# Ledger of designs, part 3: VHH binders against Protein Syd (syd)

Target 1, 183 residues: Protein Syd (syd), of Idiomarina loihiensis (q5qw09)
Amino acid sequence: MKTLEESIDALMTRYKENVPVRYTEYVEEWNSPIYGTVIDENTVEWTPCRQPEALNFDDLESALEMSFHQSIKTLFGRWYAGDLALDYQGHTISLLQTQSAEDGERLLENITGHILMKRRLKQPETVFIGLGSEDDGLLVTIDNQSGAVGLEWVGKEQHDVLSDSLAAWLDNCQPQVETDKNS

## First folded at step 19 (VHH; from U4 with R56S)

Design V4
Fold by ESMFold2, fold request of step 20:
Structure V4 (fold): chain B 183 residues (1-183), chain A 121 residues (1-121)
Amino acid sequence: as target 1 above (183 residues)
Amino acid sequence: EVQLVESGGGLVQAGGSLRLFCAASGFTVSDNYMAWLRQAPGKRREWVALIHSSGSTDYADSVKDRFTISRDNAKNTVSLQMNSLKPEDTAIYFCAAKTPYRWRSTEYDYWGQGTQVTVSS
């Protein structure tokens, strides 16, 4: 049985092997450590790299008076990467990542907003880790108490549990491999 | 249907003040990144101010200490108080919104129609 770290690393290896050229939006001022060859003014190739120091959740935990499930901290503290396009049981998922330490701080701000929304709505606290459909507001989240990975619409509770743990869920995700272009 | 509607623009003398409003429908302003951008004729749009879903604010250097972004969650509006206006602040001002779940995107998900601010010397 793989540790969460091993599952994350295996997924990253699998991703690089199956998506050999990876693109993300280019913003020159960001100087993200994942940036490689610039394709045009808006597009750059990227390669994942390990975080030299894991993203620190301590200040956020203190400010929100909560603790985050360890799987959340491990996921967002291991790699700098672009978002990963994945398939899970035939469904398209975008697994969210941070590109740099500065991007990690932006993620923590966004997690703050999500938690404040959950508290306002009096819903169980979750943390988003992925997008199931951007236009529908479908999130992949981790339930902060249980560690369960599930689906939830923005502003609603998890309605479908995909896995009891992040590691198991990641082991069943595969890189999105284009079979045919619709062009 | 998501809509953003700006108001409060007009003609003002240099050194004067204006307050812009952005009314949102179809989503909750406090759950999103809300921003003001501006565009002078023939120029690219530039960012002016942002209020995060967390409640934190940020400003472009050119407007710091003169402009204040705020929101009224009961009315579902965001506003921009503009003080010490200069002729270079003349532009169409747009309200825009972006999901916190794709925070790196340089594209906003929703835009208002814009409101004209003209600062006379």
Scores: ipSAE 0.528, ipTM 0.754, lowest interface PAE 1.7, mean pLDDT 90
Fold by OpenDDE, look of step 19:
Structure V4 (fold): chain B 183 residues (1-183), chain A 121 residues (1-121)
Amino acid sequence: as target 1 above (183 residues)
Amino acid sequence: EVQLVESGGGLVQAGGSLRLFCAASGFTVSDNYMAWLRQAPGKRREWVALIHSSGSTDYADSVKDRFTISRDNAKNTVSLQMNSLKPEDTAIYFCAAKTPYRWRSTEYDYWGQGTQVTVSS
């Protein structure tokens, strides 16, 4: 079996090869290293690059008094990239990525909110890693305890387990070549 | 059904204070981005304040240290305390919500109808 790093790298390779032109939201202030040609005030081309320093979860873990599953930290700390439009068994998923250090901070804030929601609702703690393309209320999440990848509606528990590990799940994802989340 | 309803607007003298309220239904305020925006006559709508699902807050420079955004989770409301009001703060104030999972989007998912705030000299 592949390591998670290998699975992530392989996916990114497949994505670059199959999606030669990639668009994402343009946040000029971030000056993200992935940004290429600016299309308009809201859209920019992007190319992935490795994070020089992995996104730091230490402060968040301290603040929330928890440890995040390593797969979560690995996923969001490996690459700077736009969100990836993926096909999984005929379902279109947007795999969330970090575009820059500043974007990473935004992600961490949103993870905070998500965890607090789960605690309030007395649900198992999960972290969102993707979105269903057809409905913004459908999340792809990792169970923070088991590392299992699953589906859940916002504010609900995982109702479907897709894979026991992130690596295995990513290995079965393919780029969605006809889907542009920004078009 | 999702709904946002603003209240608390009105006429106030310069230097005065107002507190705006936004009552949300159909979703949980604490689980979303909640923002106040305003639009003055002949001007573009501008962002005023934001409270994240995490509880962190952001403000436009023009209102920083004068305005405070907060939420009441029990009542499912968002508030904007406006102090030291100026004539240039005159505008229709809108409450808006956005999913935290598309945080890069500049578009809000839900909007209130707005409440008029008028600050006289």
Scores: ipSAE 0.890, ipTM 0.934, lowest interface PAE 0.5, mean pLDDT 95
Fold by ESMFold2, fold request of step 20:
Structure V4 (fold): chain B 183 residues (1-183), chain A 121 residues (1-121)
Amino acid sequence: as target 1 above (183 residues)
Amino acid sequence: EVQLVESGGGLVQAGGSLRLFCAASGFTVSDNYMAWLRQAPGKRREWVALIHSSGSTDYADSVKDRFTISRDNAKNTVSLQMNSLKPEDTAIYFCAAKTPYRWRSTEYDYWGQGTQVTVSS
């Protein structure tokens, strides 16, 4: 019986094994916990690390008068990491992560904007967890009511359910070994 | 096709006011991170003000309390009200947009052509 936490941790392990040196944008001001060796003025190596305190959704839940599905809170509350380049059924997915507590606050603000958009459009509320296209027009989202992982064009409802649960979906994602992590 | 078109620039006396407008087409302003940036002669482009998709706003220290960013969702526009203008506010002002889904990127996805603001003594 594999918990969501175990699926996330297994994915991180597979990622480190298959992408042994990982790069992300370097911004000195950010001083992210994941930063390792600085390569140049714009590029740094990174390594995932556990969040010492999980990203806290309580204030946002109160402000929006909603409860977030536990899988969303677990995903964004477990690790600090760069975004993971993954393959799912032959498609490139960027699985979104936060690099630091401050980055987590930026994520929560962006989730707020997404929820307000869904409410304005009178669509079921979802939360984005990944990007399915280069220009981010195609999102991977979690349906907040059901926990289902699906594809969603920005501004539209989920049109394709990929999995009933995040854990199952993550178990079927593989690190993308042919993608440049600096892009 | 996504387009951002600025307007409202011009010549104004120090202490005066000016309002810039940015008309967006091909996307919804309220679903994006919208910003004003400026570039003075011989200087690097610098951030001035932003409005998040959440509705929150933020300002550079040099313009705080003098400039106000706002949006009109019905007209799909962003504006910058600039009060108490100073000669150092002279610059080309650009409207820019960025997806909230790649929030760590320091690059804006779309840019307007810019509008000149000149503040004279």
Scores: ipSAE 0.569, ipTM 0.788, lowest interface PAE 1.6, mean pLDDT 91
Fold by OpenDDE, fold request of step 20:
Structure V4 (fold): chain B 183 residues (1-183), chain A 121 residues (1-121)
Amino acid sequence: as target 1 above (183 residues)
Amino acid sequence: EVQLVESGGGLVQAGGSLRLFCAASGFTVSDNYMAWLRQAPGKRREWVALIHSSGSTDYADSVKDRFTISRDNAKNTVSLQMNSLKPEDTAIYFCAAKTPYRWRSTEYDYWGQGTQVTVSS
């Protein structure tokens, strides 16, 4: 059984090998270490690199009075990368990543909003880790208690479990080979 | 059906204040990015302010410390308090919304019709 770190690293390796040209939104002020050739004002090529310091969830955990599942912290704290266009058993998914420290802060803010929404709706707390490519309303989420990876519509409970663990799920994801701004 | 409707625009003297409102229907304001953008004559549309689903806020440097974005969850509205207005703030102001899950996208999912703000010298 692979560790989550190994699974993430393996996926990133597969992605680099199978998607030689990768594009993402260009945010100049972030000066992200992943940025390569700037294509236009909104688009840049990227190459992943390890985070020198993992994204810090401590303040968010304190603010929300909760602990995040370790797999969530590991996923968003290991690499600086663009979002990964993946295929999982015929499902096209955008796996969210952190591009820089500043981008990481944006992610944490969005996680905050998501958790607050879940609490308001009295639903089990999940954290989004990906999006359905065909519908922004479809989220790939991790159940914060169990660590299970599943699908949910925004504002709804997780309705499908894809895997019991993030590592197992990632091991079965393949790079989506297509030409778009996120791949 | 999703709709955004702005109000509160008008003519004001430099140094004055205005408060803009945006009423949303068809979605929940507190669960989305809500933004104000503006377009001055002959200029490109520019981002002004944003309130996140978390409640955190961001501002363009040009309006920081003068403008305040807020929301009323009960009324499903977002507001922009504009103080110390300058002639260069003259523009059509738009309310816009986008999903928080694609936070790097510069595209908004929904737009209002806009409200005119004119600041005289």
Scores: ipSAE 0.888, ipTM 0.935, lowest interface PAE 0.5, mean pLDDT 95
Fold by OpenDDE, fold request of step 20:
Structure V4 (fold): chain B 183 residues (1-183), chain A 121 residues (1-121)
Amino acid sequence: as target 1 above (183 residues)
Amino acid sequence: EVQLVESGGGLVQAGGSLRLFCAASGFTVSDNYMAWLRQAPGKRREWVALIHSSGSTDYADSVKDRFTISRDNAKNTVSLQMNSLKPEDTAIYFCAAKTPYRWRSTEYDYWGQGTQVTVSS
């Protein structure tokens, strides 16, 4: 079996090969290393690169008094990239990525909010890793205990398990043929 | 139905204070990004303050250390305490909300109608 790192790298390779022109939201102040040609004030081309230092979850784990599943840390700590438009069994998913160190901080803040919500609602703790492209209320999440990848509506428990592991799930994801402007 | 309703605006002298309120219905304030934006006459709408679902806050440089954004989870409201007001703070102030899962988006999902703030010199 492939390691998660291998699965992530393979996906990124497939994405670059199949999506030669990649667009994402342009946040000028981040000066992200992935940014290429600026298309307009809100759109920029991007190319992925490895994170020089993996996104640090230590402070967040301390603050929340929890340990994040390793797959979550690996996913968000490996590449700087725009979000990936993926096809999984005919479903369009936006796989969330980190664009820069500053973006990583924003992600961690949002993960914080998500965990707090789960705790408030007395639901199993999950971390969001993707979005349904057609419905912002549909999340792809990792169960923090099991590592299972599943679907959940915002504020609800996972209602569908897609895969027992992130690596296996990513191996079955393909780049979306049609590129979105903000993907 | 989702609704945002601002209140608390009015006329105040320079150096004075106001507290704006935004009452949300149809969604949970603490689970979303809540922002205040303002639009002065003849100017573009500008972002003022943001409170994340985590509770962390951000401010525009122009209002930093003068304005404070907060929320009341029990009442499902967000507030903007404005101190040391200046004439240049005169604007219509809008409450807005967006999902935290598209945090890079500059678009907000929901908007209030706005409340007028006028600071006299």
Scores: ipSAE 0.892, ipTM 0.936, lowest interface PAE 0.5, mean pLDDT 95
Fold by ESMFold2, look of step 19:
Structure V4 (fold): chain B 183 residues (1-183), chain A 121 residues (1-121)
Amino acid sequence: as target 1 above (183 residues)
Amino acid sequence: EVQLVESGGGLVQAGGSLRLFCAASGFTVSDNYMAWLRQAPGKRREWVALIHSSGSTDYADSVKDRFTISRDNAKNTVSLQMNSLKPEDTAIYFCAAKTPYRWRSTEYDYWGQGTQVTVSS
C-alpha cells in the first residue's frame, strides 16, 4: 500500500519521464525555485523541487475554524512544480501545484475564497486541486470531510466522485502525452 | 453570458471625489478576482485596484490611501471610491474579472467597456 507521499513522488517521476522538457509561464519577478532555462519573455523550463518547509495551513485553519483533510496539506506541501497536465480515464486534468512559497500563499488566499463560497451556498466544503476543463469552470476537488476526489462546477457540489482517496486517484493518473487539441 | 458594465464616470475638479460602479451579470462577483484598471491618453493600461475572492484588497502605489475598492454582493457589483482626485487620474477606467483558479495568469478573462473619468485642474 503506497503512502500519499509515495503516490505523489511516483507521479512526479512518471511526469518527468514522459514530459522530459517542461515549460511554464516566466515572470522574472517571481524568481521561482523551479525555474531553469528561460526560453522567451513568457516561457521558462522548469524542474520540480521539494519544499524545504511544507506549506503551512495552520493560520488558515485557525482563521476559518476548520481542519483541512491531510491529503490536501500533503499534496500542496510536498513539491514546488508547474501544473501537471494529466489524463484520468480519458479525462483531461490539470493538477494544480505551487511554484514557490509566495505562490503557496496566493493558493491559500484562493482556498479561503472557495471555502467562503461553499459556506455562503451551504454546500459541503471542498478544496480545489485541479481543473477538469480549461475554460468552463469544472474543478477537481477533494471533499474535506471524506477525502474523496471528485468533479464539481464552480458554485455546485461534487457531482462525479472519481476516487475515494487522493493516493488512489493519483496512481491512476498518467501524464498527458497526446497532441494538444486546444492549441 | 458574462457582462461587466461600468458607470459613474464624468468630469470632476481636482481634489474632488467620484464613485465608479461595475455591474456584473453571468457570474458572481464575490467568487472571482475583481479589478479596476485605467488607461490614460497616450499611456499603457495600468492596474489600479483588486479585490480577491477572499475579500482582501490591494492597490497600486499611485492610488493607495485615495482609492477604495469594495463590492456589494446583494447587487453583484464592484465599486471604486476615488478621493482627492488629480488631473493625472484622468483616464478610461475598466472593470475586469479573473478566475481565482488560474491565479498565476496575468490576463483578465472578462472586461467592461470602460467609463471616462476626467479630472480638471
Scores: ipSAE 0.570, ipTM 0.782, lowest interface PAE 1.6, mean pLDDT 90

## First folded at step 21 (VHH)

Design X2 (from U4 with P100I)
Fold by ESMFold2, fold request of step 24:
Structure X2 (fold): chain B 183 residues (1-183), chain A 121 residues (1-121)
Amino acid sequence: as target 1 above (183 residues)
Amino acid sequence: EVQLVESGGGLVQAGGSLRLFCAASGFTVSDNYMAWLRQAPGKRREWVALIHSSGRTDYADSVKDRFTISRDNAKNTVSLQMNSLKPEDTAIYFCAAKTIYRWRSTEYDYWGQGTQVTVSS
């Protein structure tokens, strides 16, 4: 069975093979390590690169008085990348990534907000890793106690468990390939 | 339907204070990234202050130490306390919000209609 690191790396390889030119928003001031050729004032090509130092959860764990499941820390600590457009068994998913160390700090802040919401609502603590739809508030999350990957509406508990582990889930995700608009 | 409604604007003498309020309906302010922006006539809209769902606040340099953003979860409102007002603070002030789940977006998802603040000598 693959390690989570191997599953993440294999997914990045499949993504680059199936989406050979990848685009994301260009903001010059961000100077993201993933940036490649600038296409226009708002668009840049990107390529994933390994984090030289993994995103550090220690301060957040201390501040929230919790331990994050290792799969969450490994996912967000391995690569800098744009978000990955994926298909999982008919679900269209955007797998969230960070583009840089600064972007990682923004992610940690947003994880804080999500955890505080779960505590206010007295729900099991989860951490978001993906978006199921842009406009309907559907998240892909990891249950922090079990490591289970599931679907969750913002403000609600996981309602559908997709996999018992992140590694298994990622192994069954495929890059979403756009069809030609002229063909 | 999400709605943001600003209030509390008006005419004030330089050196005075005002408190603006933003009442939200259709969503919870404490679960979102909330901000105040302002726009003087003929000028670009500029960011003034934010309060993140984590509780972090931040301010534009031009208002730091004079303005304070806060929220009231029971009333589902965000407020902006503005002290030591200057004529250059004259503008329409807007409340805006965005989701924490698309953090790289620089665009706000929701906007109020704005409230006028006028600072006179």
Scores: ipSAE 0.659, ipTM 0.810, lowest interface PAE 1.1, mean pLDDT 90
Fold by OpenDDE, fold request of step 24:
Structure X2 (fold): chain B 183 residues (1-183), chain A 121 residues (1-121)
Amino acid sequence: as target 1 above (183 residues)
Amino acid sequence: EVQLVESGGGLVQAGGSLRLFCAASGFTVSDNYMAWLRQAPGKRREWVALIHSSGRTDYADSVKDRFTISRDNAKNTVSLQMNSLKPEDTAIYFCAAKTIYRWRSTEYDYWGQGTQVTVSS
């Protein structure tokens, strides 16, 4: 029985082994520890590394008066990495990651925006963890109460449950062999 | 259908003020990044200001302390208050929107047609 940490680490290992050249958006001012060879003004090669200090959700939880599901904190607090291009049952998913402490802050503010939207729309609170590559506006999300991984359209409720847990879902994801500058 | 419509542009003397408006339809401004960009004749388009769904604002150095971006959620609009205008501020001003889920992208998803701002010396 794998822990979520083990599932995340295993996925990252598979990703490094199967995607030897990895590209992501280049944000020079972040000076991210994952950045390698700069390809152009918008693209950089990257290699994952463990976060020295896990992304802190405490202030956000206080501000929003909520507790985030632990799997969300674990996912975004484990590695600095570019977004992972994954294949799940023949569908391409971009699993979102944080590249640096600065990027983590941007992630947190965007989670804020997402939660506020859900509240405004009186929908169950979810947190986005990935993007569908096939359709604009398709999100991979975690239900904040159950921890279930599912799909939802932006501004809509989670309509499909892919897995009851993040660990189980990640265990069934495979790296895409072909990568682009946006993954 | 998604649409952004700018208004409020015009001719103003140096040192004067203008307020631009951007009316959005087909999406909610408070759920997205909203930005103003401008393009002067013969120059490249440049970013001017941004307001995030969380309410955070950001400005280009060239307009900081002179321009203020704000949002009216009830009207689903974004505004740009421009004070102490300079001839160098002359440009077509565009309203643009970007999803919060692609925060590293430099590309905007939706654009207005722009409104002309002319500052005379």
Scores: ipSAE 0.903, ipTM 0.945, lowest interface PAE 0.5, mean pLDDT 95
Fold by OpenDDE, look of step 22:
Structure X2 (fold): chain B 183 residues (1-183), chain A 121 residues (1-121)
Amino acid sequence: as target 1 above (183 residues)
Amino acid sequence: EVQLVESGGGLVQAGGSLRLFCAASGFTVSDNYMAWLRQAPGKRREWVALIHSSGRTDYADSVKDRFTISRDNAKNTVSLQMNSLKPEDTAIYFCAAKTIYRWRSTEYDYWGQGTQVTVSS
């Protein structure tokens, strides 16, 4: 059985091998370690690297008075990378990643917004980890209690469970090879 | 259907104040990025202010300490309090919204029609 770390690393390896040229939004101020050739004011090539220090969730957990599922912390704390364009059973998913320490802070802020929304709506707390490419309102999320990976529309509960674990789900994802500005 | 409707624009003398309102329908303002942008005649559209779902606010340097963006969750509205107005603030002001899930995007998903603000010397 693979660990989550092994599954993430294997996916990143597959991605680098199958997507040799990768583009993402360029935020000059972040001075991200993944940035390569600047294409224009909004676009840059990127290459993944390990995070020297994993993204810290401690302050957020304290602020929200909750504990995040370990798989969430592992996913966003493993690599600096652009978002990964993936194929899952014929569906294109953008797997969100952390690009830099600064970007990590933005992610944590947005996780805050998501959790607060879930609480307001009295829904089970999930954390978004991906976006459906076919519809802007479709999210890939992890249930914070069970760790299950599923699909949900923004502002709705998970309506489909894809996998009981993040590791198992990632093992079944493949890089999307088609031309995509964010892959 | 999503809709943003601005109000509160008008003519004001330099040094005066205005308060703009943006009423949203079809989505919840507190769950998104809400922003004000403006476009003066012959100039590029520029970002003015932003309020995040978390409540964090941000401002362009040109309006910092003069403008205040706020949100009324109960009414599902966003406001822009504009104080110490200058002729350079004359523009059409737009309300815009962006999802929190694409935070790196510089594009907004929804726009209002805009409201004219004119500051006379």
Scores: ipSAE 0.891, ipTM 0.940, lowest interface PAE 0.5, mean pLDDT 95
Fold by ESMFold2, fold request of step 24:
Structure X2 (fold): chain B 183 residues (1-183), chain A 121 residues (1-121)
Amino acid sequence: as target 1 above (183 residues)
Amino acid sequence: EVQLVESGGGLVQAGGSLRLFCAASGFTVSDNYMAWLRQAPGKRREWVALIHSSGRTDYADSVKDRFTISRDNAKNTVSLQMNSLKPEDTAIYFCAAKTIYRWRSTEYDYWGQGTQVTVSS
């Protein structure tokens, strides 16, 4: 795809086509614009929708005295969606998304915690965009300086570079089919 | 192997103070969402205070300005300073943790055993 926006949108289209019913955790007080039919007290169906205003990183950039790589801002500022279950060359990855403006605020706070950890450890600054497994602390991250997508254990530096750019990486991801209500 | 161990509970007269501690092993407290919850006899467990990896703290209305959550990164501990204690604060207090990377989960990943706090009238 020519632009990152086009790659994100194409992935979202492929995801909807290949995962026709999508589930995420239900939190009534969040009232997310992606929520559809409530399945039970903890599970809701969802459909992605465009953010009417992109998640704003300006205050965080000012507070941390840094600029985030544009790919990070574009990824988290384009859609409201549940997390996407993807396959990349045999890696099972959950690509993180935000579900509402308030959820975006939670993401920004969690990015703050991650950056503060990197600074404490004197490691290159990265931003998480995905999880390689629910339980093992393996992250997919973007190197903030280069834009490279890589694998990273929590508290350690990127150890495997998967792609030079987010757009290229997304173009090579495939949706996974979930058989349970959760995704 | 992740473990949370609470300490510092006991019997205190109303109006008094008590400090609870939560020692963590197997993960770093400053990198996680840490919380205190409590459960009084016959009541549901309720949230009391949190400290986020960003440094933000927050409190339930019932304890605001009386309780202070803090962490000691060198000792890898979280504490809860409880002042102006009331009989209604009587409960088992639990330390709990969850990852910042699955922030929409409503469940905590790890729990301590709990420590009893009893406030006498």
Scores: ipSAE 0.669, ipTM 0.842, lowest interface PAE 1.1, mean pLDDT 91
Fold by ESMFold2, look of step 22:
Structure X2 (fold): chain B 183 residues (1-183), chain A 121 residues (1-121)
Amino acid sequence: as target 1 above (183 residues)
Amino acid sequence: EVQLVESGGGLVQAGGSLRLFCAASGFTVSDNYMAWLRQAPGKRREWVALIHSSGRTDYADSVKDRFTISRDNAKNTVSLQMNSLKPEDTAIYFCAAKTIYRWRSTEYDYWGQGTQVTVSS
C-alpha cells in the first residue's frame, strides 16, 4: 500500500545503505546540491537530497499540449540524485535522476525531444526513466497514458511491460553493488 | 550502425562564406544532440554549435551571429552556415552526435572524420 513517494524514498534509503559511497561526474560549474567530497577533476562523491521545489512540468505540458502521467512528475520531482545503478530480475538498469534544478531543465528539454520523436513516428507517447546498461539504445520508459513501466528500443514502441505501475516496479528493484556503475 | 559524414569543406577567402554538411545514417538527426566542433593545428578541439533534439540552438561566443546550425530532416542532415569567415576559423570541423538519454555525459557518442576549412588572407 505504499504511495509512489514512499516507494521512491524507500529505494533511496536502500541505495544509500547498499552503496555507501557514490560517485558521479564532477562539473564544478554545476555546483550541484548532491555534491560532496571532490575526488579529482572529473569525479565527486554524492548524496541524494530532496528537491526544495519539485521540478515543474507545467510549461512543458502547455507547450506540448499534453499532460504527463503523475508518476513521471513524481519520480523526477522528488529527489536530486545521481543515476541509480539497479538490478531488476537480473537486468542491469540505470535509473535516471536529476542532480540540480538546472539539470532538471535539461531533462525537460530531452523529454521534449523524445515526445517529438514519438509523435513523428506515430507511436504511443512514453517518457524515459532509465537505461539498460547491457544494451545500446535500450530504454526503460513509462507509457504516458497507462503508467506502465516497460522496455523500449530508441525509436520503437514498448515491447516488454515490466510492471503496471512505477511504484510496484521500484519496490522490486535492488541496488547494484558494483562501484564502477554507481552514479 | 551509426555513421556521420562531413562535406563542404575547402579553401575560402577571408570575409567569405561556406556551408558544411553532415549526413547521418543509422539514426535520425532530430532525435539527438547534434553538434559541430573544430580543431585548429596544435589546439584542443573546441565546441562551435549545437542543435538540440528539441530544436533549440546554441553557439560558442566566438562564432555567434556569424554561424548558423540547422537541420534538414527530410535529408537527415545537419549543416553549419559560416559567414564572415576569418583566418582564425581555419580548422578541421567535426560533426558529432550525443544521445539525449545520457545528457550529463561530457563525451559525444559518434564523430565524423572531419572536413578541412581553410580561410586565406
Scores: ipSAE 0.693, ipTM 0.835, lowest interface PAE 1.0, mean pLDDT 91
Fold by ESMFold2, fold request of step 24:
Structure X2 (fold): chain B 183 residues (1-183), chain A 121 residues (1-121)
Amino acid sequence: as target 1 above (183 residues)
Amino acid sequence: EVQLVESGGGLVQAGGSLRLFCAASGFTVSDNYMAWLRQAPGKRREWVALIHSSGRTDYADSVKDRFTISRDNAKNTVSLQMNSLKPEDTAIYFCAAKTIYRWRSTEYDYWGQGTQVTVSS
């Protein structure tokens, strides 16, 4: 059976094969390790690269007095990449990635904010891993206790469980084919 | 509908203090990236201060130690306490917000109309 690492790597390979030129936002000051050819003032080509040291969740776990599900740590600790535009059962999803170690620190800050919101609302703790491209405020999340991948509106509990595991979910995601760098 | 409304601007002498307020409706300030920006006459808009949903704050170098951003979650407001004001702080001050879920976006999702701060002599 595929490990989560193998599912992530296979998806990245499929993505590179099906989206041979990949674009993301360009900010010169970021000098992200994934950056390649600059297309214009706002757009750069990118290529994924392995994190030389996986994003470290230990300080956040200590500060929040919690443990994150291993699938979350593996997902955000394996590659530096742009966000992946994916199709899952006919739905468009943007799978979130980090572009650099600095970007990883921003992700951890945002995860902190999300967890604090879930605690304030007394909801099960989840971690966002993607955005629904069609709906404002629709997240793809992992339930931290079970590892289940589901949909949730910002500020609400998961309302639709898509898969019992991240690996299985990723194996059923396909890259969206790009026909124009501006779309 | 999401709205941000600034208030508290006015005319103040150099060395004085002023407190700006930003009232939010249609979303929760503590769940978002909230910021103050300013625009002086004939100048580009510049970032001043932020408060992240995590509680982290940060400031532009020109205002550090003089300005304090804070939020009141019960009133759903963000404020900017401005001390030791200088003539170069004269500007229209804007409250802005963006989602934490597109953290690399360089654009704010929502803006207020701004409040004028004028620091004399």
Scores: ipSAE 0.676, ipTM 0.825, lowest interface PAE 1.1, mean pLDDT 91

